# VH-VL binders against q9rtp4, part 1

Every score and structure here is a prediction.

Target 1, 210 residues: q9rtp4
Amino acid sequence: MLAHMPAARTFLQHPDPLTREIAEGYAGGSFLMDNGDGLRWYGVPGRALVPLTEDAGLHVARRMRRELKHFRPSVDLAFDEVIAGCRGHLPGSPERDGEWISDELVEIYQHLHTTGLAHSFEVWQGDELAGGVLGLALGGAFIAESKFHRLTNGSKAALIHLAEHLDRQGFALLDAQIQNPHLATLGVYEVTDKEYRRLLRRALALDVEL
Below, numbering starts at 1 at the first letter of every chain, in headers, positions and changes, except where a header shows other numbers; antibody chains are not in Kabat numbers.
F, E and O are the ipSAE of ESMFold2-Fast, ESMFold2 and OpenDDE, as the mean of both directions, binder to target and target to binder. V2 is 0.75 times the mean of E and O plus 0.25 times the DockQ between their complexes.
Where letters were taken out, [cut] stands.

## First folded at step 1 (VH-VL)

Design I0A16 (framework fv_iscalimab)
Fold by ESMFold2-Fast, scan of step 1:
Structure I0A16 (fold): chain C 210 residues (1-210), chain A 123 residues (1-123), chain B 112 residues (1-112)
Amino acid sequence: as target 1 above (210 residues)
Amino acid sequence: QVQLVESGGGVVQPGRSLRLSCAASGFTFSSYGMHWVRQAPGKGLEWVAVISYDGSNKYHADSVKGRFTISRDNSKITLYLQMNSLRTEDTAVYYCARDHYYDESGWYTFDYWGQGTLVTVSS
Amino acid sequence: DIVMTQSPLSLTVTPGEPASISCRSSQSLLHSNGYNYLDWYLQKPGQSPQVLISLGSNRASGVPDRFSGSGSGTDFTLKISRVEAEDVGVYYCMQALQTPYTFGPGTKVDIR
């Protein structure tokens, strides 16, 4: 029954073979990464999830709440610049020591953006791109592939604004993939792979848009 | 200049409690996560606990979970480790270390370490 | 837990000669944000540990350029181009990708 309702079906049944293949991989709970020796599908035993609301456990310190007002959010306004930022190639951004977003993966993300699977979420200070999140929107799930900042608090502001935006749009999941103690400060929590796939199946049944 | 100064170590009997302190200076304490790392005599480094910059999130190694509690007081610019139900295997030099605050990467390195304080648990 | 291993566990080097230490992790340390959450620390005899390299290859402030870190994913290397007397100590790799943070067993570096 649920298979007849989900917005994710537009990608799982997409006429473009690449879009369909990538959507199937993510719908199965895997994520795509180039670990220096080619593109492969990965999974983790503990999946990091970002609560969408403070009632659900999202923790935004008072100081950070004050900082959030300095950032203006947007969707899909600067997709190529967000990819560049996530690679450490945007002027003014901190350099990244490791790089998993290969030239091949850039072309894949750009293609997926044209078919509507891949998206950017930006935060701005005036006309300056302060930070952003690169991800995939599949049904009621947003898989945050990567994030970056150019200005202080830009990546954290992007993630918090994204969570609040996704809640307003009716999404059920914001997937950060791998937990770290800094993300845990925001209330990010871990679920088992089994529980993640259960939550994902339910999110895929939702008919929502960014 | 960044400085971290541990205190509170000493000789204690098994089953007793001890509280370690780490006094910070030379940086905005409330902007950094903090760690406790220990080293048993002649052994390698073992991570013990971490606390977020605002104190809202804490993680403890399984070997100390339920017995040790990390905490901080940002107004006093001090990190704490409350150690209860001490065991002989808890004998070690305890270091506090600052987590490098990096917005996009999170907690990724222990950029400054204190001098350490020795805790000896013996009968 | 992520298990960290180092090779060799002990190394004796003639002053001025190079040294190389390997570190392996039981799973990839490359995060989706593009960083390898792998640090290198040095503990000199009688001293506290000090950071040498962060994020796989980022040399820490004040660390001489004869130290370099390389690698990605599960295999990492720390190289000292010319070992000096002050470099004697135990070198530890550490993963900071997820809690619990875990250290390698350490590599003791001595000079002849």
Scores: ipSAE 0.000, ipTM 0.473, lowest interface PAE 13.4, mean pLDDT 85

Design I1C12 (framework fv_iscalimab)
Fold by ESMFold2-Fast, scan of step 1:
Structure I1C12 (fold): chain C 210 residues (1-210), chain A 123 residues (1-123), chain B 112 residues (1-112)
Amino acid sequence: as target 1 above (210 residues)
Amino acid sequence: QVQLVESGGGVVQPGRSLRLSCAASGFTFSSYAMHWVRQAPGKGLEWVAVISYDGSNKYHADSVKGRFTISRDNSKITLYLQMNSLRTEDTAVYYCARGEFDYSDWYTPFDYWGQGTLVTVSS
Amino acid sequence: DIVMTQSPLSLTVTPGEPASISCRSSQSLLYSNGYNYLDWYLQKPGQSPQVLISLGSNRASGVPDRFSGSGSGTDFTLKISRVEAEDVGVYYCMQGLQTPYTFGPGTKVDIR
C-alpha cells in the first residue's frame, strides 16, 4: 500500500547496493565510523538527539539568536566544500586530522550524495562559507555526521539553522549520535537505544523533503 | 567591547577564606562557560575551575577541589570563586576567562581574559 | 592528567627573523571528530594572556597571519614567520581535550 510506505523506502529499496546497505544500517539504528580499524557499524546505549524547536528544548541563547540573523542557510550548495571543512582541509577553517573521515569515507559520502542520501547544510556570511553540517536524510530523520566552522559561531549557527529548517520541513528527528557536555548546553539530550529505535521507526514513515 | 574585571584579591592568613568576583560586560554573559586560571609569582599558568553557561555543571582542579567553589549569578553578570582553607601555595594572580570546556565544534578557547586580581596567602 | 611540555623554554630572535616553538602532550589531543584540542596563548610583559591559535591551527580574531599553528596528536608547533617587537612575551600551549585543562611551562621569547 503506497500511501503507507515509509519515505525512506526510496533508499531501503534503492537499486544501488551501497546506498541500500548504508540506508539499512542507519534505519536499524546504527552509524558508520572508522575508529582506526576500518569502516564498521557502531551503536550507543545513550543516543544524542537535538530538539528541533525551543519549545521542544533547544536552547538558543539571546546572543546566538542575534548572531543567527547574520547567517544565510542553504542546502546542497557546497557539498564538497562542507566535506573539506569537516576534514579541516578548507582554507581558513580549523585544521582537522581527518582520521575519522578517511579518503574511503569521503568517496562513500560523495557517492551517497549522488543517490540523494547524503546532504550538506551550509551557513554563509555574505558570500563566505561560515560553517556547515554533513549528514544523511532518511525519511523524517536527519543524521548529523559532522560539523565545521570557518567563521566565529559558524558550526553552532549551522546546527541551529538546520534544526529550524528541519522543523519547517516536517522532520521529526535530528540525530547527533554521541552526547558531549557542550551539546548538552544547547539542549541536546540522550534517549535509550530502545527509545531511539522507536522514534526512528516513526520518523522513517514520514514523507518529507530536506 | 568585551571586558572582564576581577576583584576581591588581597592579603589573607593561611586557613582563612576569600571570595573573588569577575564582572563581565560587552557580551551575553549567560551564553558562555567561564573559567578561573591562576599564576603564581614568576611561574606559569594553572587552570583552576570551570562553570557552564547556566551554572548547572562545574569542575575544579584537584589542587583546589573541596576548598574552592566556582559559581555565577547571571542576573548580576558576575562570576565568583569562593576560596576556603587557603594555603601559601594558593598565592597567585587569579584571572577569569571566557571559554567552553568540552571537545566539540562549539569549542571556544579562552578568548578573553580579565586583568587579574592578586591573592597573597601569608602568615 | 595530560602533561604538556614546551621547547625551547627561552628563545631570543632578531626582529624580522622566524621563530618556532614546540609543544608536546603526554597523550593524543586528536579527538574522533578530527580536531586537535590544542590552543596557544601569548602573555606580554605586565599583561593578561591572550589567545593566538585554537584547535591546533585556527588563528584567533585579530591575530596577524604571521602566526601559524600546526601539528597533530602529541606534537605541535607554533611558528612566527617574522618576529616583531610587539611579539615579545611568554607563549603557552594548552590542551582543551579534557578536564583538568593543562598548560605547558611556557616559552619566553625576547628580541636580540
Scores: ipSAE 0.000, ipTM 0.473, lowest interface PAE 14.4, mean pLDDT 84

Design I1D3 (framework fv_iscalimab)
Fold by ESMFold2-Fast, scan of step 1:
Structure I1D3 (fold): chain C 210 residues (1-210), chain A 122 residues (1-122), chain B 112 residues (1-112)
Amino acid sequence: as target 1 above (210 residues)
Amino acid sequence: QVQLVESGGGVVQPGRSLRLSCAASGFTFSSYAMHWVRQAPGKGLEWVAVISYDGSNKYHADSVKGRFTISRDNSKITLYLQMNSLRTEDTAVYYCARHRYYGSGKYYFDYWGQGTLVTVSS
Amino acid sequence: DIVMTQSPLSLTVTPGEPASISCRSSQSLLYSNGYNYLDWYLQKPGQSPQVLISLGSNRASGVPDRFSGSGSGTDFTLKISRVEAEDVGVYYCMQGLQTPYTFGPGTKVDIR
C-alpha cells in the first residue's frame, strides 16, 4: 500500500538493487536482523518509539540535561567506528546492542552508507568518541538500528541529541524498534504494529535532510 | 532522442543568488533521477547534486550544501538548481545529467545537457 | 569522500597507436555483489561529457569496441586499441559507489 506515499516510491528508483530492496523492507515496517540463522526480515507487535521533544514525552532528567552539554553531536563523521562500537568491537565499549550485526550486515550497512540510506550519529567529549547511533533515514523517519557508549552516559546522550537534531531537521519519527528498561527511562513508548505503520506512512511522505 | 537544455546562467556578484533550469525532452522525465554536475573553466568535473524521480529525496555535495538546493517540477518537465550565497569558486559551466539506474541501464550519467555558464565575479 | 586519481594527466598519441589511462580510488569500489562502481566518461573539445564504460568494463551502447575497461577494487584501466581523430578529448573516471560521486582529474588525449 505504499503506492500512496511519494517518498516510498523514491526507493524503487534508486540505481542500487540492494538499496531498493532494503528501503522497501523498512518502508513496509519490517527490519533486518541476523539472529544466527541468516539474514531475515522481522517485525514486532509492539514497536518502541522515541519522542523527539520533551513536549512529546522525551524525558531528560535535570542532571542529564547538564551532562548533555559535555557531548558534541555530529552526523556521519565516524561511521565505521559507530558500527564497531555497536558490535562491542571498539575498545572501551561495554554495549553489545548490535551483537546481531553479522559480518554480512556490516558490509550491507557500509554499502547503504555509500548510497545515503545508512547513517551514524556520534557524540564526542573533546576528540574522543563517547557514543553513537547506527540507523537508516527514510523520508522523515529515522530507524535507529543500534547504539553504543564508551564514556558514561554516551549512548543516552547520543539518543537525546539525535532526537533533538531530528526535530530541528523536520523529522517525524524516531524508531528504536524494541523496548527495554533503559530506553523506558527516556520516555520511549510502545505503539501497536498498526499504529506504527500509520505513523511511518506519514513520515515517509516528508522531504527532509539529516 | 533525449535532450536536456540548461538556462539561467550569467554573471553575478559574490553573495547573490541565481536559479538554473534544465528543460528535458524525449523521455518520461518523471521516471528519472536527475543530477547537476559543474566544471570550472579549464578544470575537471565536480558532482553537485541529485534529485529522485518524484523529488522526495535529494543529496548535495558538501561544497554547496546549505547554499544550493536542487528541485524539480514534473508537470513543467524541468529541473532546477537554486544557488544562494554565491562565491567566486562557484564559477563553472553547470550541466544537468540524467541518472541511469544500475538495475536497468548500469550508467549513472547517460545523457548530459549542453551546459550553462555561471560567472561569479565583482 | 572517495578520492579519484588518474595517470597520465596528458597523453599525445600517433593515430592508429594504442593508448592506456589508469584510474585509482582511495578506497575499494568493489562491492560484495561483485561489481566495481566505476565509470569512464569522455568530453570532446567544446562538447558535453558522454559515457564510455560503466561498472568497470561494460561498454556503453554505440561505443566502438576499440574502447575497453578493466580492473577491480582500487586500480582501473581504460584502453583504446587504435586511437582515431574522433577520440581526442578529456577522459574522466568516476566512482558511483557512494555520495558524493567523485570524478578523477581527467586525462587529456591529443593526436600528434
Scores: ipSAE 0.000, ipTM 0.401, lowest interface PAE 21.4, mean pLDDT 83

Design S0A10 (framework fv_sonavibart)
Fold by ESMFold2-Fast, scan of step 1:
Structure S0A10 (fold): chain C 210 residues (1-210), chain A 127 residues (1-127), chain B 103 residues (1-103)
Amino acid sequence: as target 1 above (210 residues)
Amino acid sequence: QVQLQQSGPGLVKPSQTLSLTCAISGDSVSSNSAAWNWIRQSPSRGLEWLGRTYYRSKWYNDYAESVKSRITINPDTSKNQFSLQLNSVTPEDTAVYYCARDEYGSGSYYLDYFDYWGQGTMVTVSS
Amino acid sequence: DIQMTQSPSSLSASVGDRVTITCRTSQSISSYLHWYQQKPGKAPKLLIYAASSLQSGVPSRFSGSGSGTDFTLTISSLQPEDFATYYCQQSYTFGQGTKVEIK
């Protein structure tokens, strides 16, 4: 119920109609994409979840722990640049897992950033943006929409930064939607749609903030 | 339960505007869980999606690139229907035209499949 | 645009036969592929959505499988009413169809 979802209520009962509509879609277990045919809500039979801690199954190799010390983490410092990186529009980025992010969807994300639903997690080496994750924070759930790298291990570093941040803040769920081999190296696992919606419902009831 | 009923002319002359209507029963054209599509079928091109209209806080339209400059799809909430207008038709527009709904899958999912279709309208564009 | 190749373009089979139709995509689409049946003079009818989910009211002899780039529709025991053309679809793109002719 909404009464038992205090942090999610901020968006599910938000005065902005677009923020409410998007929050309702994600709260129901769907995610928004534009695969060249317009904006559509999607689901998958196997949903990819990122463990938040090593006890929960997150795999951070010793070499990667050493590499993490070379990255400076931040939150919401370069939102538009992170979107551009996810779209493959930053020089030096080979990442194109955000090809589904149309111009219309960019405007939606920028709007949701102003209402507090959409966020970016960045990692830097010096003054250079090394990688990032774009996503939505709804209750105790974070839906990681897309990620990118420009420097070696940048996207992995950004995702580990995100997972550790969420754990410190009391989040329960980090959703990456679709499994791939690189995510699998971090311990990302799949759950059924039914189990995902159960986990999401419980995460939405948490009173946490990013 | 949901039914789509099509109406419109079967013969259109080259350069004229093709106009078809799809009347909806069992659902609302402004339902936020549905989108309303036009799809045509010809021997040369097979099944070809043309576009859709849908309501999600405001009305949206998506159109196939091949027809984007000539096509308009409009909802009519008072009559619970939606229409297709295709301008400057040529013999290549000869096809059976279908209206179809795509909806949230099995509850919270929307996977771009068409669950209800109109009966189809054969349109011949002949000089 | 993701290209789709549906095969075979046609086949002939006897009642009781197992029939398999394939659809291949130029890029991975996860499970976002759907199958339709079309009988002469009728609109297409949804059979399978999300690669493997049977639409309500569709006989259990129809099944779908696959993920990524390779998908199959199987009819385990062909019936006379299964004379039809079958189409795969992803996003707003349809395959070119497979005509199943009953001998």
Scores: ipSAE 0.005, ipTM 0.454, lowest interface PAE 12.9, mean pLDDT 84

Design S0A13 (framework fv_sonavibart)
Fold by ESMFold2-Fast, scan of step 1:
Structure S0A13 (fold): chain C 210 residues (1-210), chain A 127 residues (1-127), chain B 103 residues (1-103)
Amino acid sequence: as target 1 above (210 residues)
Amino acid sequence: QVQLQQSGPGLVKPSQTLSLTCAISGDSVSSNSAAWNWIRQSPSRGLEWLGRTYYRSKWYNDYAESVKSRITINPDTSKNQFSLQLNSVTPEDTAVYYCAREGDYYDSSGYYWFDYWGQGTMVTVSS
Amino acid sequence: DIQMTQSPSSLSASVGDRVTITCRTSQSISSYLHWYQQKPGKAPKLLIYAASSLQSGVPSRFSGSGSGTDFTLTISSLQPEDFATYYCQQSYTFGQGTKVEIK
């Protein structure tokens, strides 16, 4: 059934076996991690979703809205730096929870970037990379694998700008996978695995571009 | 107007659990636009943030790494208050403890400020 | 880990003086710095948020400025009730404080 999702077929029917295998896994509602014992597919009973608009529940404080103007968004300008930031390997990056991104996963993400499945979303203050999101774009779904900040509010600005960008482009789903306190303050909510797969299937049918 | 009222002064022996309460008026402890914090102050260490509790879709807690293994912050919606429990106290935990409101929703790296504070509770840890 | 340097650690001033306190950060924080006043035996009180926004109920003689790594709190004409310790704050971290005391 996955091979017949029109908007995702570029990856689900991709000639590159790795790209196809990863796309199939994510299209089925799983996500890939390496928790120190090798690459494994994971799922959760409660899936964390980011609302795309304030009307849909995205929480953007009035003062943060004013600060967003100081962050310039971009797509795919600094892919390798965003991966390094998510891993806590950029000088000055305070991120710690990207430890699950092993050296093998870095190679996989770099390969998926060349085939068009993996992307970076960056926010800049002047010429400095302030924060970003690493993710996969599959149909009208963006699966946000990891995020980081180097400057204050960089990760929050990156997620808000990403949500607004995705809404403008016609995306239906921004998936943060696992809830945490930071995401909860942004209005991120949980759905059941069954409901997530229903929403995902609808998003996969959309023909949109990042 | 928001007001925070803390429990009385505390004298705690080393190895025991420190327990403080902050009662809220003028706002709800389950308000989705607020977070409820504990901050302490000592002459040697200055102002130190300890942690927070807040309600969005469910209750969440964030704790400072220095106390994470010993600290619990709990809300009580029926009494409109929140509490601090700090286990295994040492003389280095001697400080004035404040509860404080973080007024708007925002993330852990951002624009957060403490707009209302409790009166403070002096806690002495001595045998 | 963003380090903060608040200066001076103390200063002596007279009523009517213009007082300036600075806070410097090791990395740019845009405008995400807040200022508090603390009087002996009292809780800190928010004065300025987001580098330059005056908190409701705070006298207009208090002002904040700066962005990036350099921030300033100014008291345009010091009053007797302004003798206190002042703290800057960002990202759940507080500066070491500046005590404003009588000359």
Scores: ipSAE 0.000, ipTM 0.436, lowest interface PAE 18.2, mean pLDDT 83

Design S0A8 (framework fv_sonavibart)
Fold by ESMFold2-Fast, scan of step 1:
Structure S0A8 (fold): chain C 210 residues (1-210), chain A 128 residues (1-128), chain B 103 residues (1-103)
Amino acid sequence: as target 1 above (210 residues)
Amino acid sequence: QVQLQQSGPGLVKPSQTLSLTCAISGDSVSSNSAAWNWIRQSPSRGLEWLGRTYYRSKWYNDYAESVKSRITINPDTSKNQFSLQLNSVTPEDTAVYYCARDQYYDSSGFYPEYFQHWGQGTMVTVSS
Amino acid sequence: DIQMTQSPSSLSASVGDRVTITCRTSQSISSYLHWYQQKPGKAPKLLIYAASSLQSGVPSRFSGSGSGTDFTLTISSLQPEDFATYYCQQSYTFGQGTKVEIK
């Protein structure tokens, strides 16, 4: 096990069998989805990674940088609403990144949230939830499972705020799994499966907190 | 059942290109669950992984840092085989060369990169 | 990057003996360690994958244990056909081998 570092050890040695199984799957480079055929572990030959800083390649346009100040970030304040938003079940959320999140997978994420593996990252405008990211924090890696918006730029603001937060906390890896055109505008790049697993093993050795 | 059969010359002169082929039966070289590897063995370096090729919507290659500048691994879907080309060989490249299949996805959903099926091996001597 | 140390380099044992071979890694690798047997003139043969899973067709006298940085291959009752060199492997790196000699 990657259990010499406290953060990874927490989940890889966890007394809860489900938390251990899921943590081991992600630690090995796989991710869990339900594409209508039930829960399956997946991998991709080109893994999408989000740079954590502008120096590392994160692209934040000047107008977007100005817009970011209108969004207040938080961690784990609205976990169930973030899942609902990712599924398109939250009023005003048209983004469907989480179409693969079945009722069974919702229960799994809620359970993993109680054991500390699954997290939500939110952005707010006043009292209104503007967008968010659902993910897993394992060592120095954050695996961003899905994102959503309710207000203009909410999902992009959530991802940028998350990247900056992770950099401040000492994380090494922000994993978006699969590339798409919207992610590409932020500087998201692809690495091979072999390179992803090397980067992941390095990140899992880090002792950091979300 | 998967079987791997190797072919290629046993003697290569220094500075020439080593070319070996691995023919696959019982599976497709473009199988989405497999990756196709070259591994060599010498008394001085032991077992040494050289690289792999695999298909997952497009072809990918991974190469060991020690040979990266000299190596090419290519699939041939029409013949159901894959090949190794190693340029500018030296006597240090003298080894038994094996092709091998690793399982991309095991029954638990992990990618542990173990080699279930191996070719018979080809002894390659690099000498003048 | 991740260094592997396999011990011993060689050992001599009699038929019926219990043989233990160890592999240590410089960094934790969870359970992603595999064991191979190689007989003279032959390709390596997978024995154990993911630290403790017995490959189909491999005799039950072979077993693997360990996690993190310390791994063990055990042969509970050595047979004449077990005279071979054994290798551990993680990712794309192999151990230096342990030669098991019958004497």
Scores: ipSAE 0.000, ipTM 0.442, lowest interface PAE 15.4, mean pLDDT 84

Design S0B3 (framework fv_sonavibart)
Fold by ESMFold2-Fast, scan of step 1:
Structure S0B3 (fold): chain C 210 residues (1-210), chain A 128 residues (1-128), chain B 103 residues (1-103)
Amino acid sequence: as target 1 above (210 residues)
Amino acid sequence: QVQLQQSGPGLVKPSQTLSLTCAISGDSVSSNSAAWNWIRQSPSRGLEWLGRTYYRSKWYNDYAESVKSRITINPDTSKNQFSLQLNSVTPEDTAVYYCARETKYYGSGTYVYYFDYWGQGTMVTVSS
Amino acid sequence: DIQMTQSPSSLSASVGDRVTITCRTSQSISSYLHWYQQKPGKAPKLLIYAASSLQSGVPSRFSGSGSGTDFTLTISSLQPEDFATYYCQQSYTFGQGTKVEIK
């Protein structure tokens, strides 16, 4: 089964019990949240997916395409700052879509970062962190947990650069979990839970790295 | 072991199309971790990158601005090779042409890309 | 585009000499610079990647250092097989080359 997926095997068979437990939950199609009543596993009937390329349906407005050149992407350069940005704790950040990230979840993400499951994707303008995405990389799937911006278009630039980066690296799936109007403008679409699990299983078999 | 073997004509007349092929062994042209490049070398321009082809979710091509209007790089998965077609050649296209595999290294918080294996090279002379 | 300049364009050296070749970039590139060796009539061969990482199979007398805009390739004790042209590379741009010739 899942434990035999080559690209995900590192985490599904990891010696660290916490990393294994979290990897198994996500590999099964669930995600962690703390809605004020404790840390729990969740699922949704309609899972939001980000197309990796414009040919696959990613919508990048002409002006936004030109502006992407002003943002420098990176991986894992500012993990703690990206978490802080997602929580609304980074000075100057108006984004707060990670308000569900409790202090306990911060510790879990930091631990998963040390074992290689959790990652940050950043976009910079010069030396300023303009925006970023917090997520998990499991096989050929990237589960985007939260995003933020500090500078105009920073979160859109981060998500578009991430999609392009993931496609270049051979990933098959960029999971945004829950649809919203902002994501819909980028071409994000919903699939059924059954279809999501099918796509996830195929992505987990891919031998790729972030 | 990865090996790249080149073939193609050495003499091309101005205005014709240059066609070269690079056969791959020890790796797949469809490898998700590689990209397949054409690079040329001349006394006047030195080493000059021309473009690349690579497979991820689909096939991609990137081309140098200087040749973008005249160049096509195509993979052939059945023969495990990739080719270069350069249209409307001029004497300025006279060079040694190399194919090369591009791979990556993760360090300093990002991936960096470099050419780890090269073909033997093909001397192409554009002359009337 | 980031411009790259190698120094010197050529140098003459004897077996056993310590040789240093420099590559300077017009903008900071962190450690994203790679070094290649090319012998006459042959394709370039990767020596060093990411400024200082020695490619598998390359002799330990080769080393790379530097970051930002200034990078060096060092051959600690030149051997007969090391007479060649050396190129630095970042992204899809190459330096103009440094030819190491026998005295």
Scores: ipSAE 0.000, ipTM 0.463, lowest interface PAE 16.4, mean pLDDT 85

Design S0C1 (framework fv_sonavibart)
Fold by ESMFold2-Fast, scan of step 1:
Structure S0C1 (fold): chain C 210 residues (1-210), chain A 126 residues (1-126), chain B 103 residues (1-103)
Amino acid sequence: as target 1 above (210 residues)
Amino acid sequence: QVQLQQSGPGLVKPSQTLSLTCAISGDSVSSNSAAWNWIRQSPSRGLEWLGRTYYRSKWYNDYAESVKSRITINPDTSKNQFSLQLNSVTPEDTAVYYCARDWEDYYDSGYDFDYWGQGTMVTVSS
Amino acid sequence: DIQMTQSPSSLSASVGDRVTITCRTSQSISSYLHWYQQKPGKAPKLLIYAASSLQSGVPSRFSGSGSGTDFTLTISSLQPEDFATYYCQQSYTFGQGTKVEIK
């Protein structure tokens, strides 16, 4: 077997300048957002983290556990559709989680997908895309940038399936950036910026694949 | 089993504050899987949701737009209860008031009210 | 603003009858519609959640079906204790109610 490089180094040392710049920003604990006045790097004093397991605090209600089996998860099967869903551009996608995703940011995510930094996680009911998560995978950290649903429970199913998938793959961190009531329902908790950077440094050292 | 027990006055004068409490047994008011609601019922408007309080790393409140400027819903973790305060009441606030538990998930859930208090008839008159 | 229409507003039935009540929404809500029973002088009681899931402790004669905009509550064999008002609900909005009265 050939020696495997830590996944984070692949992007931090990538020949593509844009991929390196974005990877460095996220590796430093910042996230990219357009809050109506252009693209900027943000940080928060209270960083929202999703527990990967119920033992770590992920809350999966009994009725939701029954619903999870109706959703089929996938990785990188419908990247452009997931971006469109996060932007509210798919029929039945009423969540406005990704309205901050400008046309410029779409091009950036599409470029990062070609270099392997940006990913989609999908959940399906039959052949229908029910929901998904757009994010970045850097070392053992997954930064969930946005999520959407088209069918009832689709975004929640996507996030829970993603957490379980990341745990199976050996990831250490699922980052949702900013707390909201929907995320808090799943057991999402806040850590200080100092604690987040500590957890991130540990995760970036992990040699795992999505 | 979860039970909700209501207490509060049956008569309130116009312009005063209506105050009701709901005591919880069989669950915690700070449970991360539940939210705690006030719902009223009148012949003219039927069943109306007023608002809720819930704990998810910190306390949150959601209020119906029609009462948002007059309503406060507060938890009391030491007594395992939550309260409703509705300011500047008018005869139109005359209704049976219920507390109720709903399940988690603000955006994707169906807000199924699985346990209800017994109800308190509130009359607003001079 | 999603409007909800319950049909009928009232119905008269006899013990043993099959009763159906419908709820229609002005736009699709997938399956997140719930049904309640309210007896005179009592709080509403959850019967069916998520369109078709029977709440624990509720008799099997109650069933729910539907998705999108059209939903149905069915009582397969009406019992004396089932004379009540029934409500559908989605999000924070309740239907107007259907009163099931003795013939």
Scores: ipSAE 0.000, ipTM 0.469, lowest interface PAE 14.8, mean pLDDT 84

